# VH-VL binders against q6zvd8r785to1033, part 4

Target 1, 249 residues: q6zvd8r785to1033
Amino acid sequence: SHGLAEMAGQRNKLCVSALAMDSFAEGVGAVYGMFDGDRNEELPRLLQCTMADVLLEEVQQSTNDTVFMANTFLVSHRKLGMAGQKLGSSALLCYIRPDTADPASSFSLTVANVGTCQAVLCRGGKPVPLSKVFSLEQDPEEAQRVKDQKAIITEDNKVNGVTCCTRMLGCTYLYPWILPKPHISSTPLTIQDELLILGNKALWEHLSYTEAVNAVRHVQDPLAAAKKLCTLAQSYGCQDNVGAMVVYL
Below, E stands for the ipSAE of ESMFold2; O stands for the ipSAE of OpenDDE; V2 stands for 0.75 times the mean of E and O plus 0.25 times the DockQ between their complexes.

## First folded at step 4 (VH-VL; framework fv_adalimumab_6cr1)

Design a21 (at its last look DockQ between E and O 0.01; V2 from the best seeds 0.00; counts 0 for: pae E 20.2 > 2, placed apart)
Fold by ESMFold2, look of step 4:
Structure a21 (fold): chain C 249 residues (1-249), chain A 122 residues (1-122), chain B 107 residues (1-107)
Amino acid sequence: as target 1 above (249 residues)
Amino acid sequence: EVQLVESGGGLVQPGRSLRLSCAASGFTFDDYAMHWVRQAPGKGLEWVSAISWNSGSIDYADSVEGRFTISRDNAKNSLYLQMNSLRAEDTAVYYCAKDTFYLEWGDYFDYWGQGTLVTVSS
Amino acid sequence: DIQMTQSPSSLSASVGDRVTITCRASQGISNYLAWYQQKPGKAPKLLIYAASTLQSGVPSRFSGSGSGTDFTLTISSLQPEDVATYYCQQYDSYPLTFGQGTKVEIK
């Protein structure tokens, strides 16, 4: 089961969207996602409506999680068409499915992302980050890549004056500086895996991984858990859109 | 000042029903889980039931499951316990207790009501 | 279910004495233990949570210690207003359970 909270903060638009399918691929797996368009609401909503169907098609083509997740992001990026020419979105997708070695008694989690939304797994009471922050300030290799490709890095630390993110879906006019290829990680799930937290940039700017896990670990209602995360971020000074999803495993 | 005031106790015959109420004030009622705890005369404390802030999660002690129903009305700042098929062993003072954590389960109680006596006999 | 056993079941002590009450859990509960004070005819009052953390407004003569299965409530200098029954409560797992109580009297 899962809970989702999205709060506009002091902004007048909500540019964060999420998807949650506790029963995916005819009841065999589950899919959870979070999308953040920063200042646009169009791309997160489009990805919310379409990415699960793209994933469903790609898992039928390959059992390799690197292949089907990468293709899910690349196909979704292409399907944005003209809407994704000037606009972009962070995207985070989590797929839980039966483990191929023992599908009746265990599950695997695959997490893929571009941008700054993050997934954190609570394993044995401790946070395990499963995503990568694609930003100029936090990823020196990405920063060097965009410089080697002769991008303009403005004084406010943005690619071509547009974004601090080096990977996202959309923004095709900034190709090849801004790439849609995701970071992908997979892990088998055990009884020590208690819950999964998805959050946008605003959440993780205000809460540490440990603080977020501790805040929700003993909360029995996942909606209350998600609301608590967003409210804590706001109490620590967050005025931006904040989104959190808590999935109990 | 946090206050919890129980009502609805009384004398009732076995097999009959009672409904307990707890009126809350001095805190934001719909931000906290609530519990019922009982104490038989001259005996110790027994946890009875819990309900989350939004009624989405509910739990009962084995001794009352299937017979008691916990509920809340957040608009009225009120907690309820519907007690059906009462037995002599349900005789106790029933306390309304506030959970400690905002929107989550702390499962220990920072404020208690004064209690209402339920007597099941005859 | 986790069984909570308190010792002693009752005690008498003089004003100013150090009083110690123990509580033992039937399985490990980490530090998920609370202590309550209940005066005759009154509702219980929270004294200590997380085994050793004093609730706001509780006098500093009360303290708690322990972890795992063995826990202790201490009153460093017993006062007349401390005459009560004291209960431990585990909150590691449902059902939530209490010790049978320890009655403290002044001799």
Scores: ipSAE 0.000, ipTM 0.402, lowest interface PAE 20.2, mean pLDDT 88
Fold by OpenDDE, look of step 4:
Structure a21 (fold): chain C 249 residues (1-249), chain A 122 residues (1-122), chain B 107 residues (1-107)
Amino acid sequence: as target 1 above (249 residues)
Amino acid sequence: EVQLVESGGGLVQPGRSLRLSCAASGFTFDDYAMHWVRQAPGKGLEWVSAISWNSGSIDYADSVEGRFTISRDNAKNSLYLQMNSLRAEDTAVYYCAKDTFYLEWGDYFDYWGQGTLVTVSS
Amino acid sequence: DIQMTQSPSSLSASVGDRVTITCRASQGISNYLAWYQQKPGKAPKLLIYAASTLQSGVPSRFSGSGSGTDFTLTISSLQPEDVATYYCQQYDSYPLTFGQGTKVEIK
């Protein structure tokens, strides 16, 4: 089961979208996603409508999590380009499937992300981050990569004045500085795993992983949990679009 | 090294057809969109047509729409331009141009062929 | 269609001179502008993309600036090998369109 909450904040537009499929791939798995277009409303919606289908095709072609996730993001990126979208979006995708590799585990979780959306697993009451943010500010190695590629960095620390993130879907005209190459993590799920939290940039800017987990760990309703996270972020001064999804495992 | 080599140009009469080819090498051909750009003698550059990496998207200039057909064979690393109902104003050097962006449309060109001359004259 | 108006059509300058070429779009194209150099009898060569980003291998004396509708290509110190026709090109939307070109000669 899952709960989703999205709040526009002081903005008139909601540029965050999400997908949730408790039954995926003929009921053998589940997929959850969050997309943040920052100021763009169209891209997140497009990804919401397309990425699950792409994932479904890719998981049929490969059982390797790195392969099917990487391809999912690449194909989705291509589709954005074909649609004439030149702006970028953050994208987070969580795929839960039966674990065929480890007989001791019933399910595995694969998480892939570009941009600033992140997933956090609650394992034994502790947060386990499953995402990585590639930005000029947070990743010196990545910043050096784009500099070596002769990127123009503006005073506000943006690639060509467009974005601080160096991994995104879209922004096709900023190749090779901006890449649709996701961070991918995979873990078997155990009885110690309680829930999964998906959140956008605004959520994680205002809540620590620990605080988020503690806030929702004892909430029985996942929707209430998601709303609680967003409300908590707003109470801490979040004025931007904030999105949270809580998946009970 | 990236190489684009055009062929198929020549002298033709108005109303006739001609097929241009572009042989690509030095890069993964099916990762990039490809374009045709032409230049009339002593004139500027004119974009003619574009095709995505998988041929899923195609665009034409209005001046050639309905007469020209762009296609590609990724197995042969080849780009084609079928030109039908040729007109005098189609006289130009035709360039094969590589799109800059991996997998997506960059819509500007980092590599050009040397071009092939098409002359349409009675 | 987006019309690209380039100026001047031609110019002659001395070696070492600063040369400026302008390109105006009929509507806003953000920074979706490229500059090309074409030498006589040769194919065009990419110089600048995203209005101001220098293509790899291009001399640093070349620079681009501008956004929206007005763009500029600058050669800080004109060299003999820079004799060519220069073209701007927008890639904001299809159809892709070029300026009419600027012929640069040495006095």
Scores: ipSAE 0.016, ipTM 0.532, lowest interface PAE 6.5, mean pLDDT 92
ESMFold2 (binder alone), look of step 4: mean pLDDT 95; pTM 0.962

Design a22 (at its last look DockQ between E and O 0.04; V2 from the best seeds 0.00; counts 0 for: pae E 13.5 > 2, placed apart)
Fold by ESMFold2, look of step 4:
Structure a22 (fold): chain C 249 residues (1-249), chain A 122 residues (1-122), chain B 107 residues (1-107)
Amino acid sequence: as target 1 above (249 residues)
Amino acid sequence: EVQLVESGGGLVQPGRSLRLSCAASGFTFDDYAMHWVRQAPGKGLEWVSAISWNSGSIDYADSVEGRFTISRDNAKNSLYLQMNSLRAEDTAVYYCAKDTLYMDWGDYFDYWGQGTLVTVSS
Amino acid sequence: DIQMTQSPSSLSASVGDRVTITCRASQGISNYLAWYQQKPGKAPKLLIYAASELQSGVPSRFSGSGSGTDFTLTISSLQPEDVATYYCQQYDSYPLTFGQGTKVEIK
């Protein structure tokens, strides 16, 4: 089960979108995703509409988590076409499926991302981050890569004055500085795994991982949990689009 | 070789409709956004509409929005422009234009068709 | 909408002359500018993209320069086959817009 909240804050557009499929691929698996276009509505909506179908095809062609997730992101990136040439989006995708060795008794979680949306797993009451933040501020190795490739880092800390993200789907005119290749992690799920939180950059700029987990651990309704996360971020001063999804495992 | 062949132009009365087609060959049609650009007789170029590779993003010039509909059929390598409620001001040669490779990034046009003339007059 | 203004509207020059055409954008467009050549009765042909990058198959006498709001197309040595109308086009933002054209003739 899941709950999703997206709030525009003080901006006049909502450039965050999400997908949630509690029943995916013959009802056995589940898919959850979050997309943040920063200032554009177009790419998050397109990814929301297309990435699950791309993943469905890729899991039919490979059982290797790294392969089908990487291909899902790269195919989705290619399929953005004109819309993805000047526009970009953070993308986060979470796929839950039966564990290959013993599907009836255990599940695995695979998380892939570009950009600044993050997934955090609550395991035994503690947060376990499952994604990598691809930003100039938070990833020194990515910042160095971009500089070595002769991009200009402007005074507002953006790649060629355009974006703080070093990886995104779309924004192909900034290749090779901005890359679509995702970070991918997998973990088997156990009885200690309570819930999964997906959030955009604005959420995690205002809530620590521990705060977010503590805020939602004992909330029974996942929609109420997701709204609580967004409301907390706003109460701490968030004026941007903020999105949160809470998935109960 | 890349080929774009427009068809469907002709003489039409104001308020009526026409459907333009563009048949594409010599490239992987599904990899590219496509555009319509028009040129009124003796005038310059005016961008009309764009459609992304999967039809997920569509844009129109203000002068045609609400009256024209761009579409594509990737299985048939074809681009279309449905033009409704035509006005005299829509009289032009209509070109289909290919965007560049999306990994090379575009919104400029490396190949154009030869155009099809639409004349709107009573 | 970004307005593109070309200058001059027309020009006449002799074979071998250096010809320059300017294009001005109503706001900064970085280097997101293309140049097209349209010969009489023909479809446009891409010459230059990214303000200065020569499209494959275009003669090296064509060059482009500029960034921001002011751009120039140069023909270093005008040839008889260069009789055409030349258009600039910005692709920084939608709607995509063209300059009004510059007609180049041989004296």
Scores: ipSAE 0.000, ipTM 0.427, lowest interface PAE 13.5, mean pLDDT 87
Fold by OpenDDE, look of step 4:
Structure a22 (fold): chain C 249 residues (1-249), chain A 122 residues (1-122), chain B 107 residues (1-107)
Amino acid sequence: as target 1 above (249 residues)
Amino acid sequence: EVQLVESGGGLVQPGRSLRLSCAASGFTFDDYAMHWVRQAPGKGLEWVSAISWNSGSIDYADSVEGRFTISRDNAKNSLYLQMNSLRAEDTAVYYCAKDTLYMDWGDYFDYWGQGTLVTVSS
Amino acid sequence: DIQMTQSPSSLSASVGDRVTITCRASQGISNYLAWYQQKPGKAPKLLIYAASELQSGVPSRFSGSGSGTDFTLTISSLQPEDVATYYCQQYDSYPLTFGQGTKVEIK
C-alpha cells in the first residue's frame, strides 16, 4: 500500500507529479515514481504518463537492473525529445520485483534517479538512502566533469544559468553537460524493511532522512504518513512545491 | 539583435475590447516564455500575464484575470493580449517582455519592447 | 502576494557619488530578485538578476547584493547617463511584483 501527498506551497503551480502502481508487470511487481520539474508543470506530467510503460518494456528485455533502468531513462529522455519537450525534470523510479536470484529474499528493490528526487528505505528503523544527487554543489567530481567539458557555470552554480543538476531528463540542448544517466541501486528486501519514502527536493531540504523515517514509522495510514511529511516540511519553512510518497513494505 | 515591437494600443471607452500584438525577432521565439507588463502614466511597473513557450502554461495578475487573454502564434513570432471589459485603471503603456530561460521559466526579463499606449476613457 | 518596497522613492546625487537603493520583500524570496533601469520615455532595461548577477553589457559600476528580504542596488560612481528610475522585481512566486521605483537625479 502507498500514500501520496503534494503541496504547491507559495507557488501557484504544482510542478511535482507521482507514479504509483501497486501491481505491475502482470501483478508480479510494483512501481513507484516521483518527478519534479521545478518551474515547469508539463514535463513531470508527461513522465508520469510514460515512464512506467517504458519500464515495462525494458524489464521484459533484460533481467539486469542496471541495464533495464538505464535504458528506461534513456528511452524516456528520447521520447521527450521527440515530443518536442526540451524542459528538464528530476525523475525517481522504484521497482519492486520478485527476487529470483536470492532464495532467501522474496523481493528486490531497484531504485533509479536523476535530479533531486530521492528515495529512502526504512530498514530496522533506520534510514537507508538509495539515491544520489548529481549537482555542482553536492558532487565535486561531477562538477569537474562539466567544467572539463567547458560548461558555462554561473555564480549561482547553474549550468548556463539553467540548472545546478548535471543529471536530468530533458534539457537536451545542454548536452553533454546534462545527462539522462541515473544513479541505480538495488537491494534485496528483508523482514527488517518497513517502508519506502519518495520525496522531492523541497522535502529533503527541510527534513533529514532520520527525521522523515521517525515521523512516519508508526503511522498506520500511508496517506496520513505522506501528508505528515509534507506538513512537517512546511512547518520548517518550506515554501516550494513539496511531494512525498510513503510505501509500506 | 533581439527586437520586440508592440502594436494595437489606442483610445477606447470603458467596457470595450482591445487586442495588443507583439512582433518578436532576433531570437528563437518558441524557445522562451513571454510576458506582458504595463505601466500607468507616471506610475510603476505591473506584471500582467505570462505564457510558456508552447502555451502549455498561462498566468494572470488578479487585476486582469477573467478579462484578459494572453496567447501566442509561434509560427508568426507573435504574442497577443486580448483585453476585454476594459476599465479606466487599465490605462497604461503595455510592454511585451522576453523571459530569460530557454524552454523554462526565468520570470525576469532580459528584453522589452518599446511599449504601446492604451487609454481607457469616457 | 509579495510586496516589494523600495527606498528612497527619489534621490539626487553628484557625479561620482556612491548611490545605494534598497528593496525589501514582504517575505523571503531567496535570491530571486532582478533590478531594472528605466530612462524617461524608454522601456526598462535589465541590470541585475539573481540578486547579484550583472547582466551582460551593464557597466561594472552597478552591483547587487542581498538575500531573503533585504536587497541593495549600488552604483559605485554615479554617471550622468545613470539618470533614471530603478525598479526591483521578485520572481520567487507568482504574481510577479515590482517595487514602486526609485528616481535617481544628478545635482
Scores: ipSAE 0.007, ipTM 0.520, lowest interface PAE 9.8, mean pLDDT 92
ESMFold2 (binder alone), look of step 4: mean pLDDT 95; pTM 0.964

Design a23 (at its last look DockQ between E and O 0.02; V2 from the best seeds 0.00; counts 0 for: pae E 15.7 > 2, placed apart)
Fold by ESMFold2, look of step 4:
Structure a23 (fold): chain C 249 residues (1-249), chain A 122 residues (1-122), chain B 107 residues (1-107)
Amino acid sequence: as target 1 above (249 residues)
Amino acid sequence: EVQLVESGGGLVQPGRSLRLSCAASGFTFDDYAMHWVRQAPGKGLEWVSAISWNSGSIDYADSVEGRFTISRDNAKNSLYLQMNSLRAEDTAVYYCAKDTYYQEWGDYFDYWGQGTLVTVSS
Amino acid sequence: DIQMTQSPSSLSASVGDRVTITCRASQGISNYLAWYQQKPGKAPKLLIYYASTLQSGVPSRFSGSGSGTDFTLTISSLQPEDVATYYCQQYNSYPLTFGQGTKVEIK
């Protein structure tokens, strides 16, 4: 089961969207995603509507989680077409399926992302981050790559004054500085795995991983848990769009 | 200097098969999508097929889907086109074309090979 | 499929003349249009992408204009080495499609 909360804060648009399918691929798996367009609402909505179908096709073509997740992101990026020329979106996708090594006894979680949305797994009461933050400030190798490719890094630490994210779906006019290739992480799920938290940049700027896990670990209703995370971020001064999803495992 | 060299063309009878190869050099082959484009003698250009840098996303023109298979071997810097159930209308010069974007789709082509002629005739 | 129609199918002009070639898409393609030059017996060569951006190494006498459905390739002063067939190509959506070509000759 899952709960999702998205709050506009003091902005007049909600540019965060989410995808949740507790029953995916004829009930054998589950898909969860979060998309953040920063100041555009168009791309998150397109990805929300399309990425699960792309994933469904790609898992039929390969059993390798690195392959089908990478292709899901690259195909989704290409299908944005004109809408993705000047606009971009962070994308985070989580796929839960029967474990290849022992599908009868456990499930596997695969997480892929571009941008700054993050997934955090609660394992034995402790946070386990499963995503990579693709930003100039948090990823020195990405920052060096864009500099080596002669991007202009403005004084507010943005690629050509546009975004702090070094990888996104869309923004094709900023190629090759902004890339759609995701980070991919897989882990088998065990009984110690209690819940999964998905959140956009604004959530994680105001909550530590430990605080987020502790805030929701004993909340029985996942919707209440997701609302609690967003409300906590706002109480700590968040004025931006904030989104949180809590998935109970 | 970027070079693309096609090979494997020739004369074949309808219904037979042929495999084209394209050897790439002068760039990091596994960073770019690749395409096949063909040109019937005295005619214009027709896009045939595309393959992503990692082989995970593939597309075909309707006229060849189900008969042609694009593939690549990144360890050998080579692109392939397996052409089955060949028809007279497949007669063309086949070009290997490099996509322009790093690990993405630009869908226009900055470098082309010199082409290899495939003639399907009885 | 997006059909690309070029006009004229052929033309003949003198050295120094201004030459224009038109390409029309059957539906809007924004600026996702490229122009290629193909000299006799040779592979195509990219001239212009994104409707108007000149590829590196292409002479400045070539220019592109247009948006949406109507596009133009212009050679401001035709040179003997410009004898070729010119193709437009849309890359707004798959399948990628080309115009039928415009053959340019010297009188």
Scores: ipSAE 0.000, ipTM 0.437, lowest interface PAE 15.7, mean pLDDT 87
Fold by OpenDDE, look of step 4:
Structure a23 (fold): chain C 249 residues (1-249), chain A 122 residues (1-122), chain B 107 residues (1-107)
Amino acid sequence: as target 1 above (249 residues)
Amino acid sequence: EVQLVESGGGLVQPGRSLRLSCAASGFTFDDYAMHWVRQAPGKGLEWVSAISWNSGSIDYADSVEGRFTISRDNAKNSLYLQMNSLRAEDTAVYYCAKDTYYQEWGDYFDYWGQGTLVTVSS
Amino acid sequence: DIQMTQSPSSLSASVGDRVTITCRASQGISNYLAWYQQKPGKAPKLLIYYASTLQSGVPSRFSGSGSGTDFTLTISSLQPEDVATYYCQQYNSYPLTFGQGTKVEIK
């Protein structure tokens, strides 16, 4: 089961979208996603409508989690380009499937992300981050990469004045500085795994992983849990679009 | 079966120009980025240039930037490399290589041609 | 640029031996690493991609491992037909870069 909450804050538009399919791939798996277009609402909605289908096709082509996730993001990126989208979006996908590699485990979780959306697993009451943010501010290696590639970095620390993130979907015209290559992590799920939290940039700017987990561990309703996270972020001064999804495992 | 066949190599003097071609078959050419990779005699592999499926994205190694031009003709299933202001250090076997995925940027190469030798010597 | 450093530069082993080649990246490249085999006078052939995924048609005696900066290609049982130079290649970022190669010979 899952709960989703999205709050626009002081903004007039909601530029965060989410994907939740408790039944995926003929009912044997589940897929969850979050997309953040920052200031555009079109791109995250488009991804909400398209990425699950792409994933479904790719998981049929490969059983390797790195391969089908990487391809999912690449194909999605291409589709955006073909559609003439020049803007970029953060994208997070969480895929739960039966574990074929470990007979002792019933299910496995694969997480892939570009941009600033992140997933956190609650394992034994502790947060386990499953995502990585590639940005000029947070990743010195990425900063150096784009510099080496002769990118123009503006005073506000943006590539060509467009984005601080160096991994995104979209922004095809900013190749090779902005890439659709996701961070991918996989883990078998165990009895110690309680829930999964998906959140956008605004959520994680205001809540620590530990605080988020602690806030929702004892909430029975996942929707209430998601709302609580967003409300908590707002109570800490979040004025931007905030999105949270809580998946009970 | 995927086939890549390079041509256009030969002996040239420094400062001269040469145009390489790569004929592709056995796959949907316009779905994939293509690359040039070169190998100096007795040396390792060096990536030279990449071009996306629709030529919308192009990149070069620093060593050839400003001198080499990569292009493609999807109607002819052909990849090209125009090499100007050739130098002795450009002497190498030049391979065309197919990118693996549906994408506009480079990755790894699942198929290679047999290469064409370019020798730059006075 | 990301520099890829292979070790050893060359090795000689007997048929049936376990052979290990290492590749180190100058910075983190996640698992965006491929391995190629190049036999004398031939074009390179893809063996491994995403650090550990075996290319279709490649014998199972070949395997890859590693993430981040340190990677390994292993031949579990060296065969005469494995005589070649092996290259690692990162595709984390442009420019794409190769290791200097490892020449594998049979004793």
Scores: ipSAE 0.085, ipTM 0.721, lowest interface PAE 3.0, mean pLDDT 92
ESMFold2 (binder alone), look of step 4: mean pLDDT 95; pTM 0.964

